# VHH binders against Ribonuclease D (rnd), part 26

Target 1, 374 residues: Ribonuclease D (rnd), of Desulfotalea psychrophila (q6ajf4)
Amino acid sequence: MKQENIISTTEDLKKIVNKALKLDAVGLDTEFVWERTYYPQLGLIQIALSDEECYAIDPLSIKDLSPLGELLADRNTIKILHDAPQDLIIMSQATGATPQNIFDTRLAAGFAGSISTISLLQLVSEQLETELDKSETRTNWLKRPLTEKQLSYSLNDVRYLRATRVILLSKIIGPKIKSWLQEELNLLNNPANYSTIADESRYKKVKGVNKLDRKSIGVAQEIATWREQKARELNRPRGHVIKDDILLEIAAIRPTRPEELANTAISTKAAERYGNDICQATARALNKKEVDLPHQQKRSQLSSQEKGALAQLKELITLKCDILGIDPALLGNSNELKKIIQTLYKGKTTHMRQSFGWRKEFLKDFYQIHRDTI

## First folded at step 6 (VHH)

Design k57 (framework vhh_8h63_2)
Fold by ESMFold2-Fast, scan of step 6:
Structure k57 (fold): chain B 374 residues (1-374), chain A 122 residues (1-122)
Amino acid sequence: as target 1 above (374 residues)
Amino acid sequence: ELQLVESGGGLVQAGGSLTVSCAASGFTFSEYSMGWSRQAPGKERELVAGIYSGGSTYYADTVKGRFTISRDNAKNTLYLQMNSLKPEDTAMYYCAKVTYSEWGYGYTIDYWGQGTQVTVSG
């Protein structure tokens, strides 16, 4: 153990934060365990003030992480992360702060001629010709004391983030593309990213829920709401209570008696534990007035004309991205591109991220060609 | 780079056995739930087996009692042992990484591999 690199007191945390607040940019990362609990269990927070000065903050020893929150919310010091959203959510909840002034090297890679799904290890290898040790994958970040090897591996996740940011910015073509990256990074400042979604709205995140009829969607809403409450009560991941695919099967059959759960892939043990709760949730949904049931958002299949337009959209994105050095994935996934075409041809009032900001600017010519033809 | 590489598929006669494997890289394998999904022509992709980081398992009713999912965290490898194979098991089999997509929002299943084809004749 190298004690000089480990921050285990609030006083030492304040000292490191005060140093960080005097810098233009710092690297940040977290190690956590999120397999058996409702909320992730924060094991470690890494900070790089430079490639020579890196620290591991021990959240198990420090009960008050609010000084870190001051850094996280600071508008003058850039916080550099690779694949920032999950780490930011965890740190926001641990500190109570809303993240500000974030630079995500994963997003930046997509604007700098690489792919927006690149790992940190691959990015550092390609940009800095530095090989990071990826062999330390079997570790419990909640166990103490940390080994010197665990500490060394964790600090390498932040050590090169400052240098990586400088190189990525140098590879972005022109100030326009840099402004598009900045627009994406500014989305990470939105407090809505760090607020908990209401339990009653959880069903909207279950893929395939819109394939159900309205009555079954109502059942899915009640079961999803119950599942969130039960998962928090037990301190277990929601999937350990029941998985999304099982929830959809249950909603489809609308069980009024626990014995009917045998018609789903729910485990015998889960059916025994939760059968009565599931049937009560189903009953709550079935007692709702039709007007209070969720509206079904069915997707329709694309016509031949719409498929042709989608092919043209994909070709335009591929060609223009190749010229600009942007990853096509940043424009939208397959589902989003299909929604663009359906919106153009069916005149839907749908708020798409491609209808505003830099994506709208990117797609402006395509929209003008197709929208005006009705 | 997050990468899942499936292997071990092939042609097998009804009643036979086959093991498919998935080599994972680019993430801390031991900390994530893993699974196997399959897709037959003209059908939706179906999650047939899952294994949590703690070792607990799930099986779809269609394969329960016949398939066994296991993991080797030292080798970053996921396995699916398929016994008593039926023609209905014919499908492309995909290795799946379960990522809790955002705390409180739920989880996402990531498929980064090309799959491995299993054909059961009968």
Scores: ipSAE 0.000, ipTM 0.100, lowest interface PAE 18.9, mean pLDDT 82

Design k58 (framework vhh_8h63_2)
Fold by ESMFold2-Fast, scan of step 6:
Parts: C-alpha cells; structure tokens; sequence
Structure k58 (fold): chain B 374 residues (1-374), chain A 118 residues (1-118)
C-alpha cells in the first residue's frame, strides 16, 4: 500500500469528499482507541469510493473535518457501514454533522437470510467469497506512522461494502421486506441518536439498578450523575472513577459517612478521593420526596398463562422468519418479547419498538389473536 | 473497527477441561460488560456467562459451578474456563460485547468450536 492512499490535509479531504458526493454510495469505517479517556479517540477514518479507490483519512493531522460532515449529512450519497451506530456517533462528534442516508450491512444481513449479529469478516467471506486478514486487531490506531499492513487492513474494512450492499439487496425477499429494512435504516437519520444521554438518565444503563429499592435507585441516579461529571472533568472512562458493580453496592448501603464505604469493595484510593462526593450525592437522593424518586422498573415473573403466550409468540416469530428469510433477533431479544406478553396481559401501554412500524405489522396477527382472547 | 477474536476451542473428552479466550480491540474494554454465548447445531444461541465492568459474574443454570468467566483488562482479553465438560456443551462459543445502545444489543465475534466426545 502507498502513502498516497493517506489523506492528511483538509484540502485533500475536500477533494475526496467532492468525488464521493458525485457517487451513489461510498463505504465508511472508523478506527478508534477508547482505553483511558471519557470520549473515544479517533485514530483513522476509512472511505471507499470503489473497490479500487480507497483512502485512509488521518484525523490526527487534519484540524477541520467539516468536509466529511458534508458527506455524512448528504441525502443523495449513501454511506455504507458495517455495524454503523458507534462509527456514526464518533464521526458526528468529530464533524458536527447529523448522519443521513445510511446503509448498515449488519442490519441488512439480518433481512437477507443471514444473522443480524454477523461480523464484517464473515459477511464478506459468505457473500463475496473473499477472505479478509484480521491480524491487526490489537493495533494502537493513534500511533504513527502506520505500517503498510495496518493501512491495508484498515482499507479492507470499507473496500467491499459497496459490493456487499448490492448482493444483500438482491437477496431480500420482495418489496415489503425491503421497505422494512429501509424503515430500520431511516432510524439512523434521527438527530437524537447523536446527542449525549443526559447525566441524570445514565443510571438507567447500569445493569442491576432495577433490583434496588426506590430509595437506592435514587442514590444510584445521583452517584451516576456525579460520576459522569467527574469522568468528563478527569477525562477518564466512567468505570475508572467508580465501576458499575461498586456503584450498585454503594447505592444499596446508602452511605451517610465516608467510613461506611469500607462495607463495599471500593478501593482505598477511590474511597479517600471520592468519599465526601459520594456521601453528598447520597444525601441529595435521601432528601428527595417520594414523587421525585425514579420509578422502579422491576422485572416481574411470568404466570403460566403468560409463559404459554410467550412460547406461542416465539414459535410464530421462528416460523414466519423462516418463511421470509429474516433473522428472528430483529424482532426483539427474550426480555423484549416477555415485555410484549406482559403489556398485552396487564393492559398497560408500555413504550416498545414492537408496538409501531414494521415490527407491529409483522406481529399484527399475534396481536389480533390476543385482542380476541383477552 | 470494533473487533472480537475468539480462540482456544478444540476437541475434549467428557469430564475434561478447556479454556477459550477472546481478544478485544477498538473500545475501552474495562468499561463494558462482556459475555460468552454458545450455539449448537439446530438450537438457539444461549448466553452462558457474563462479567460486568466491576467484576460481578452471571452464569446460566446449565453451566453454573462448572464454568468460570474472567477478564484481564490490561490485556483486553476475556476468558471462559470450562470444567467437567459434557457432550451437551458441544457448540460454537461466541464472545459478546454490550453495545452502546442505538438499536443493537450485542456485538459478536466469529466464534470458536468446542466439541465434547463421550
């Protein structure tokens, strides 16, 4: 691989973007390092204009990435990625642009008779009979200069995306399924995907938080909010401030004095550094009125009747997906399917992605059956 | 690009032991919950073990007491130590990452085959 495949100036980036904007579709990917910082550190951006014309954009050398933002936001040129969300978030942050007109080959694989969790390497092997080298998986993408092998490896992540898209679209059964895929892809155009989750909502992402009582969930919310602010201040991953498991232990005991932290697995160093902040966060939660505490979303056990309905739902999904050539995982994971059953049987309206759009259409017969029996 | 690369699978006799590993790159490994899932021919994919960023673990009832999940954050590597293996443990084993939450729930590697003969 030659050095002319590396784009290291804003002017050269603008030239490549101008070429891309004249094409129907381009492949995109990023390489990043997210080991010691609050935000991922962008190491490389790859673009494929064709199988023969691929470039690696060097964000360490380019101060202004706004020309890439023009491409990302363009409604006429399709941007093809494999497992798009994380790459789109980092590119959106780097450019200030909201991505538009995205094609995710991972999603498309699930609609085209493959699995929606397939790796790029496996997808390219299955669809194009091409074997990609994955020997550079442990590369520090912030180090310069890049070796020819590292550059070649990075460009292979985008080289075959245009061809892969064409083949996947050819394998999708009928215009209805193509419209369902397009509906899923259109969700990636939503600006809300590229805004930061509010600090006070971050506790919702802590696994196991809903097993706590309401007061302890309130404590977890305050500590998680503080942790986000401290992690940004220090430019560290949130887990390097306080890990999720330690946060849950602290929330369960609701410490009012720093010495009570000795009853958790928090390190001596962290307890010394953050003990006062943690106790202040706990006090804020304990001073809240009941109405101001987060609602506990405790997972309830299914009744025997509900278990029977869940089995029927899973069977319907399996059979219909087999006929249509769609991955059952696209309809929802096991917890989402349980929530559908609980919503139907308890008559409560819960926001769920299976209550609208193509998933509602897919499940329409099941919903109609239960409407008649409930 | 986010990458998960599994290794260590192979053939083992019933009652034997095997360790599979997963090399992760492209994200802050220590911040994410990681897991191991498996899929046998003609069966659904099953999550067999998970490990949270703080070190707490979860095991499926089918493997509890026999399998141990662990992580080495300095090496960005996930492990599954499998003891007292049974023919029913024969499957492709996949490394899993909790994805960052815009319509994708898991990222998976290519897998490593474990075959237990009895």
Amino acid sequence: as target 1 above (374 residues)
Amino acid sequence: ELQLVESGGGLVQAGGSLTVSCAASGFTFSEYSMGWSRQAPGKERELVAGIYSGGSTYYADTVKGRFTISRDNAKNTLYLQMNSLKPEDTAMYYCAKDYWGYGYFDYWGQGTQVTVSG
Scores: ipSAE 0.000, ipTM 0.178, lowest interface PAE 20.1, mean pLDDT 84

Design k67 (from h5 with S56Y; framework vhh_8h63_2)
Fold by ESMFold2-Fast, scan of step 6:
Structure k67 (fold): chain B 374 residues (1-374), chain A 120 residues (1-120)
Amino acid sequence: as target 1 above (374 residues)
Amino acid sequence: ELQLVESGGGLVQAGGSLTVSCAASGFTFSEYSMGWSRQAPGKERELVAGIYSGGYTYYADTVKGRFTISRDNAKNTLYLQMNSLKPEDTAMYYCAKVTYEGWGYTIDYWGQGTQVTVSG
């Protein structure tokens, strides 16, 4: 008979926030819909003050969410989330606040002898021996009124976060691993995480852009910048303006006249609507000096020696992680590990997350040995 | 036929030192990662030290700074030098052959282990 309440006024929100600010830690989560708009549409915010005292905050009824922003930015109350980044971005946008003092149970699970990709339901089952039912996951969180089952489902996302944090911290081996976790959690305090990515940098997130020559990467940058601005103007997903695959085809052929778009898979309607904008973006890129074109990392296949070094790196990570009780995935995915090897053999960069902080410390002996053998 | 033969265990007083050894045969020793695992009564077997053929070494926090793992590829022998021994280090110590596959690995124990007992 756990209490479940909906908060629908700014005054009630202030009351709950004032109570939360007196606690060491609270659980937080969001529900949102992101299908037809440029920005996610916030449907619900859940908060747990204890296992018995949980609330669903209704952002559709509350015009001023700034009190929640005060809690989000508070340095004395820990905000516990599972897989925090997206929820923090949405809450930061809704409140105007920069998140501070965050504890991500997904990251903590990876440092506590579990996996860093674990779901909340599996984590709660594993750590608290509590089975949460699998409710209908296809919920329109913008629809009102919410059913009792939908509300109960949403509150289960926060109810056990405080208890989960305590247990995970008890399972982390030694002060060194705890310091590595804290370093990783402190990255969530960085204001850069919550700032809109510069439009001019959006091309970097287009899969396959690094396979283009530098001139075509310049075209991709200009088109991606234009696409981002147009998607915001129309309040539509960027893919509804132009899909990434089509953007890459356009960048490869570098069209200067709309008629040249017929050589791509772009739809006739999109070509008619956007052809002039696309060609103008292409022309801007083609008029840049080579020095001003974006730099892209050189990609090549691994040599036999590099494949051997990658196998050694993976073996080293697996063995050391087993000894330390941490998830190897925290060190990097397969593509990131491949990049480490290519960087060591073909030139040095400081832009890899494995070149700084706790990951650098973890890998220091590997770096030293390979610098001596190269 | 793969064989791992542990030796060098015994009774030692707290604060003392001991070296255990593992003689390996039946495989190309220099091509495999090796390690030392231990098992105390009523506890899970834990990997406390690891070494790659290239000389990389890793230690569990419980033994770091006190234990040193080393290998002699010419003699197919693995060593664990244990210093500043504590009663909590009392366990059967097993030599382990590590085979890496993707993100996972398998540990092969072919020996009977060597008992280390630390008096308090």
Scores: ipSAE 0.000, ipTM 0.396, lowest interface PAE 12.0, mean pLDDT 84

Design k7 (from h5 with T99E E101W W103Y; framework vhh_8h63_2)
Fold by ESMFold2-Fast, scan of step 6:
Structure k7 (fold): chain B 374 residues (1-374), chain A 120 residues (1-120)
Amino acid sequence: as target 1 above (374 residues)
Amino acid sequence: ELQLVESGGGLVQAGGSLTVSCAASGFTFSEYSMGWSRQAPGKERELVAGIYSGGSTYYADTVKGRFTISRDNAKNTLYLQMNSLKPEDTAMYYCAKVEYWGYGYTIDYWGQGTQVTVSG
């Protein structure tokens, strides 16, 4: 019967981190709860020094996680995760460190002849012929004491990451594809990934905001900015302050008095609590000069010629990826490919990940064919 | 004139097995990723299995170890072998031409579907 160790003190954490810093690679994962708070609540951090030596770090018992930050930022020890971005953001926030030297096995699977959407359970099953339990995905990771099943489950999420990385790298043939993977992994080192989006830009994430007129988009921007600040102040999800659909209704009517909120589906309690703040935010937007209002980002449909070019792009990606043994999804999603076509034909978007690095090299011939059209 | 035609659905007892198939036409089948999605009444459509032109496969956690996706490029046919069926697997099953891009996927084209009903 194998008993797994829980790390519950800063001293023990420092000891495990010092061991990790002497290794070439370690596996990492987090368990968290993000139901009732503005920031995710970190429940557990798992680390695998080997498939035989794994630990569960208890962030609820450890007051200082800075030693973990030293490991996270270390440029010599590779940190292996499956679907890394969210875990890295949570650990960065908990430690204050910027992640460095990351290996994402989900991303690597896409370069190794699998798909970049593969689950950890499927990847470990395919590569190591090992079946992992998925039954604990909906447990409360903040509750103590943790059950033996929760601990066992959590450690299996990291146990095989080192072995998985070795196998995936063995499946990638040639220095070019290996360099493309490394370029993608290096993007995870960028501090910009771990900074918060400016409050004034949060309205851009509200689906349907671009269907509003410019004055209402201005109102939506001010209300979304206020909502972020209030959600952080109260430590509540933004949707628990005001849901996106209610925010859009309010922006459309541009309320100058709290009583006007009755014309929206806002709850009586929310209208009572926030009505004055919402009306003040609306007034700030309405007092802005027209030139200071956000531009309405109108979505244009593709012309017949542009649709033809998009189909050609998709065909080229599919065929070339099959030859190279990489996942077409790594080149971009359908919306990104549509933006490539719009950029080539209309010159409206220049900030695409497909305009630089390995994706630009991959798409070089397609760009050359269309250069004279632009 | 891309077409996907599903067949092989039916009624099966819990714990039983069923194979559904999809006949593809109007495109070079061997060069595209294909998948199986399902939709139960009142639920969103979900991709449960996918297969690349090169043969690599994907499975949703809900079906992993029980379902097997395969393709026959000579016959332009996609298959889903479903074992150890549960009442929760009851759904309309759709053949799909799948685009996997940017850590995600989009469904490029859907078939008409074939109903699978698992009784318990």
Scores: ipSAE 0.000, ipTM 0.109, lowest interface PAE 18.0, mean pLDDT 83

Design k75 (from h5 with S33A S56Y T99E E101L; framework vhh_8h63_2)
Fold by ESMFold2-Fast, scan of step 6:
Structure k75 (fold): chain B 374 residues (1-374), chain A 120 residues (1-120)
Amino acid sequence: as target 1 above (374 residues)
Amino acid sequence: ELQLVESGGGLVQAGGSLTVSCAASGFTFSEYAMGWSRQAPGKERELVAGIYSGGYTYYADTVKGRFTISRDNAKNTLYLQMNSLKPEDTAMYYCAKVEYLGWGYTIDYWGQGTQVTVSG
């Protein structure tokens, strides 16, 4: 009875999924290894039908995970996860299904009087007064057999998710705030979240790319596109081809000849291996029309009047969030709030997440006050 | 120079269907996300549908299940098929070159718009 809660056949997976589809909600999680390959390697999928009935699904033994895909896409059974995006991407790739009807307890915590960055361990401790094992071992989830401690640890990641959801929903102030949470959760239903990101869009994920000028952002786009293709070809993490910080240095200098790479921290070996490819990518970017280059998202400094409006906006958000029990981080970061002010005062055509849905409703009074000033 | 030209708007009865189209020029259409926004009298402009360069789509809850966005990269043309039209869908419809930025979006350029009026 060493491994009694492990599902290792498609037939047993179908039985568990059939039970799950008859329930209102189940907890889900994944364990994976993503150290040496371009695609993450799925090691384990955990499912909680109740706090007493939890299973670990073994994707190494089950070649057809499509029954799990049926559950993932089901609109009648809620799938509860903590910090859902990466787990949903991995499960979508493994099953071919687009996730539907997702409840992320991390997002829900931000609407329920906690913070939207809370860990599962802290959340379960705060809400259920339950102590989870804090001994996190760096483990290879691809190794078999799993130890009893590894299995117990993995199942605790899902065991309390159903109870946590019920408690979080009970702490959210009224049906309006619950509808705002539902709008945010509905974003997880978008197929674009689970499709392979277009290679030419990958540069957007490079932190600091927006600090470059437009031509250098164009170079970063071409190099990031090439890097994705090379990483897939070699089946290596993108950072093992070129790290993000090196990519930004290269984009800033816009090398036309391989010897110019000596002005960056790129290794001699990588420069010899990839120098010609990098220079060809740079040339592609420099040959683009100005209108086809990515826009620089750098903005001018705020005027004294705009700084006053930004301070008023921040004060409104802080006060209203305190009253409603919402984490201010859910309304936007500092750069997004500056963008709101510049849009209101300069009449820009830029649309932002605060221009629609629940964030627009939250900020409606602030927008109306400024309606006659833009 | 970048240009977006909408067409296909008009008068339609509630419950009816209409397709609007947008002809794009002056940029590499296939590399960009495109969208449809609308603005009703006395209301703010809202993005109702988007389509990524890879063909994946987004819909606002107000139109989900009724509207279908599509693109023809060979013709540099964007389409919005509108079914089960309601009086609340009455608006000027604008074609947009769209960039998705994390949890938000930026609209690089707007067309001049095409009017859709739903009666009944």
Scores: ipSAE 0.000, ipTM 0.184, lowest interface PAE 17.6, mean pLDDT 83

Design k76 (from h5 with E31Y S33A T99D; framework vhh_8h63_2)
Fold by ESMFold2-Fast, scan of step 6:
Structure k76 (fold): chain B 374 residues (1-374), chain A 120 residues (1-120)
Amino acid sequence: as target 1 above (374 residues)
Amino acid sequence: ELQLVESGGGLVQAGGSLTVSCAASGFTFSYYAMGWSRQAPGKERELVAGIYSGGSTYYADTVKGRFTISRDNAKNTLYLQMNSLKPEDTAMYYCAKVDYEGWGYTIDYWGQGTQVTVSG
């Protein structure tokens, strides 16, 4: 394929979008670099109008991507992606649009007899008996001009998505399982998926934060909030400011003076640069009333009876999924399944995705068996 | 007490075959997904093959078509048949109790490992 397949002006982008809006479905993908910055750097956006008509959109040359946003938000044209969430977030940020009418072939593969961790290359190989080139996986997508091989490689990421969708849908048995897939796909329309997590809530994503006492969780919240602001200011990954494990060590000792940071594994350079900021964040947490501190979300370990119920739940999911051709991973991760058991046995009200929609329907017999156990 | 014990590793020539085994005890083996992970010196541990309790399997791209995972629930034993071995397959191989997490996986428990060395 030639350089003529690259869209580098807003006017040409509008022409391609107008063609796409008249179609039932298009394939989409992005190439980006996200190694040393707070925000990902968009390198390329690929679009397939058909297996024969594919284009690479150059975001480095096009100042206004809003026409792409019109396509992304359109309710009549299906946008087909493989492993959609990150690409949709990046395109939403670049265009200002909220994605609508999305088909994720990774999700669909999980409902169609494949695994939901399958790569696009493996999926296309299995479903279309076509081998895709892997040689350009280490390409710097910000460099121009693109070679013919790089362009060809990038367009193959979208070329077969329309055909792949048709085949995946043909492998799903009956309208019930197809409705379950559609329910999952509809979740991608939720605007909440495309908003940033509030800075003051970021501490919840730090693994191990709930092992700290409430006062130290308060310190972790203030430091995580400061870290997000500093990372955005510097345009660097949050881990380049301070890593999560160092943040937890600092929160545990609750430093009031920079010299106390010597009791953590923080580097001397980082302690010199950020020590005052860290101690100010700690002081903000320590000045809060107990009622204003975050609540500890620590869960007790499962009892032997609860462990037995969890084993039964995992077995039920595995066997039923094997019969239906559905990937067990779609039902929930290990922590989510443990939460189901704790909810059933402790009778607590919890917000879990397995209490609603198709997952509730899938698990209803298991819930009925355990309803009278508490 | 939950225990996983790997065996069957050794030295093999490039292009050869080897089978490693894992004996499980202390839990209801048939209820859990099981897998094989490997770790070469200076590299992160990676899951290369997995099998659900119902028998469905998956493989990492690096081993697909060459390795076959299987289980014997009556014997509480997990197997990995490795064909067309390459020097790049040289690693410590670990038996794992596998939990799938969203679009990925987590390892719930590791065995002690068995060394596989492929010479070329």
Scores: ipSAE 0.000, ipTM 0.121, lowest interface PAE 18.9, mean pLDDT 82

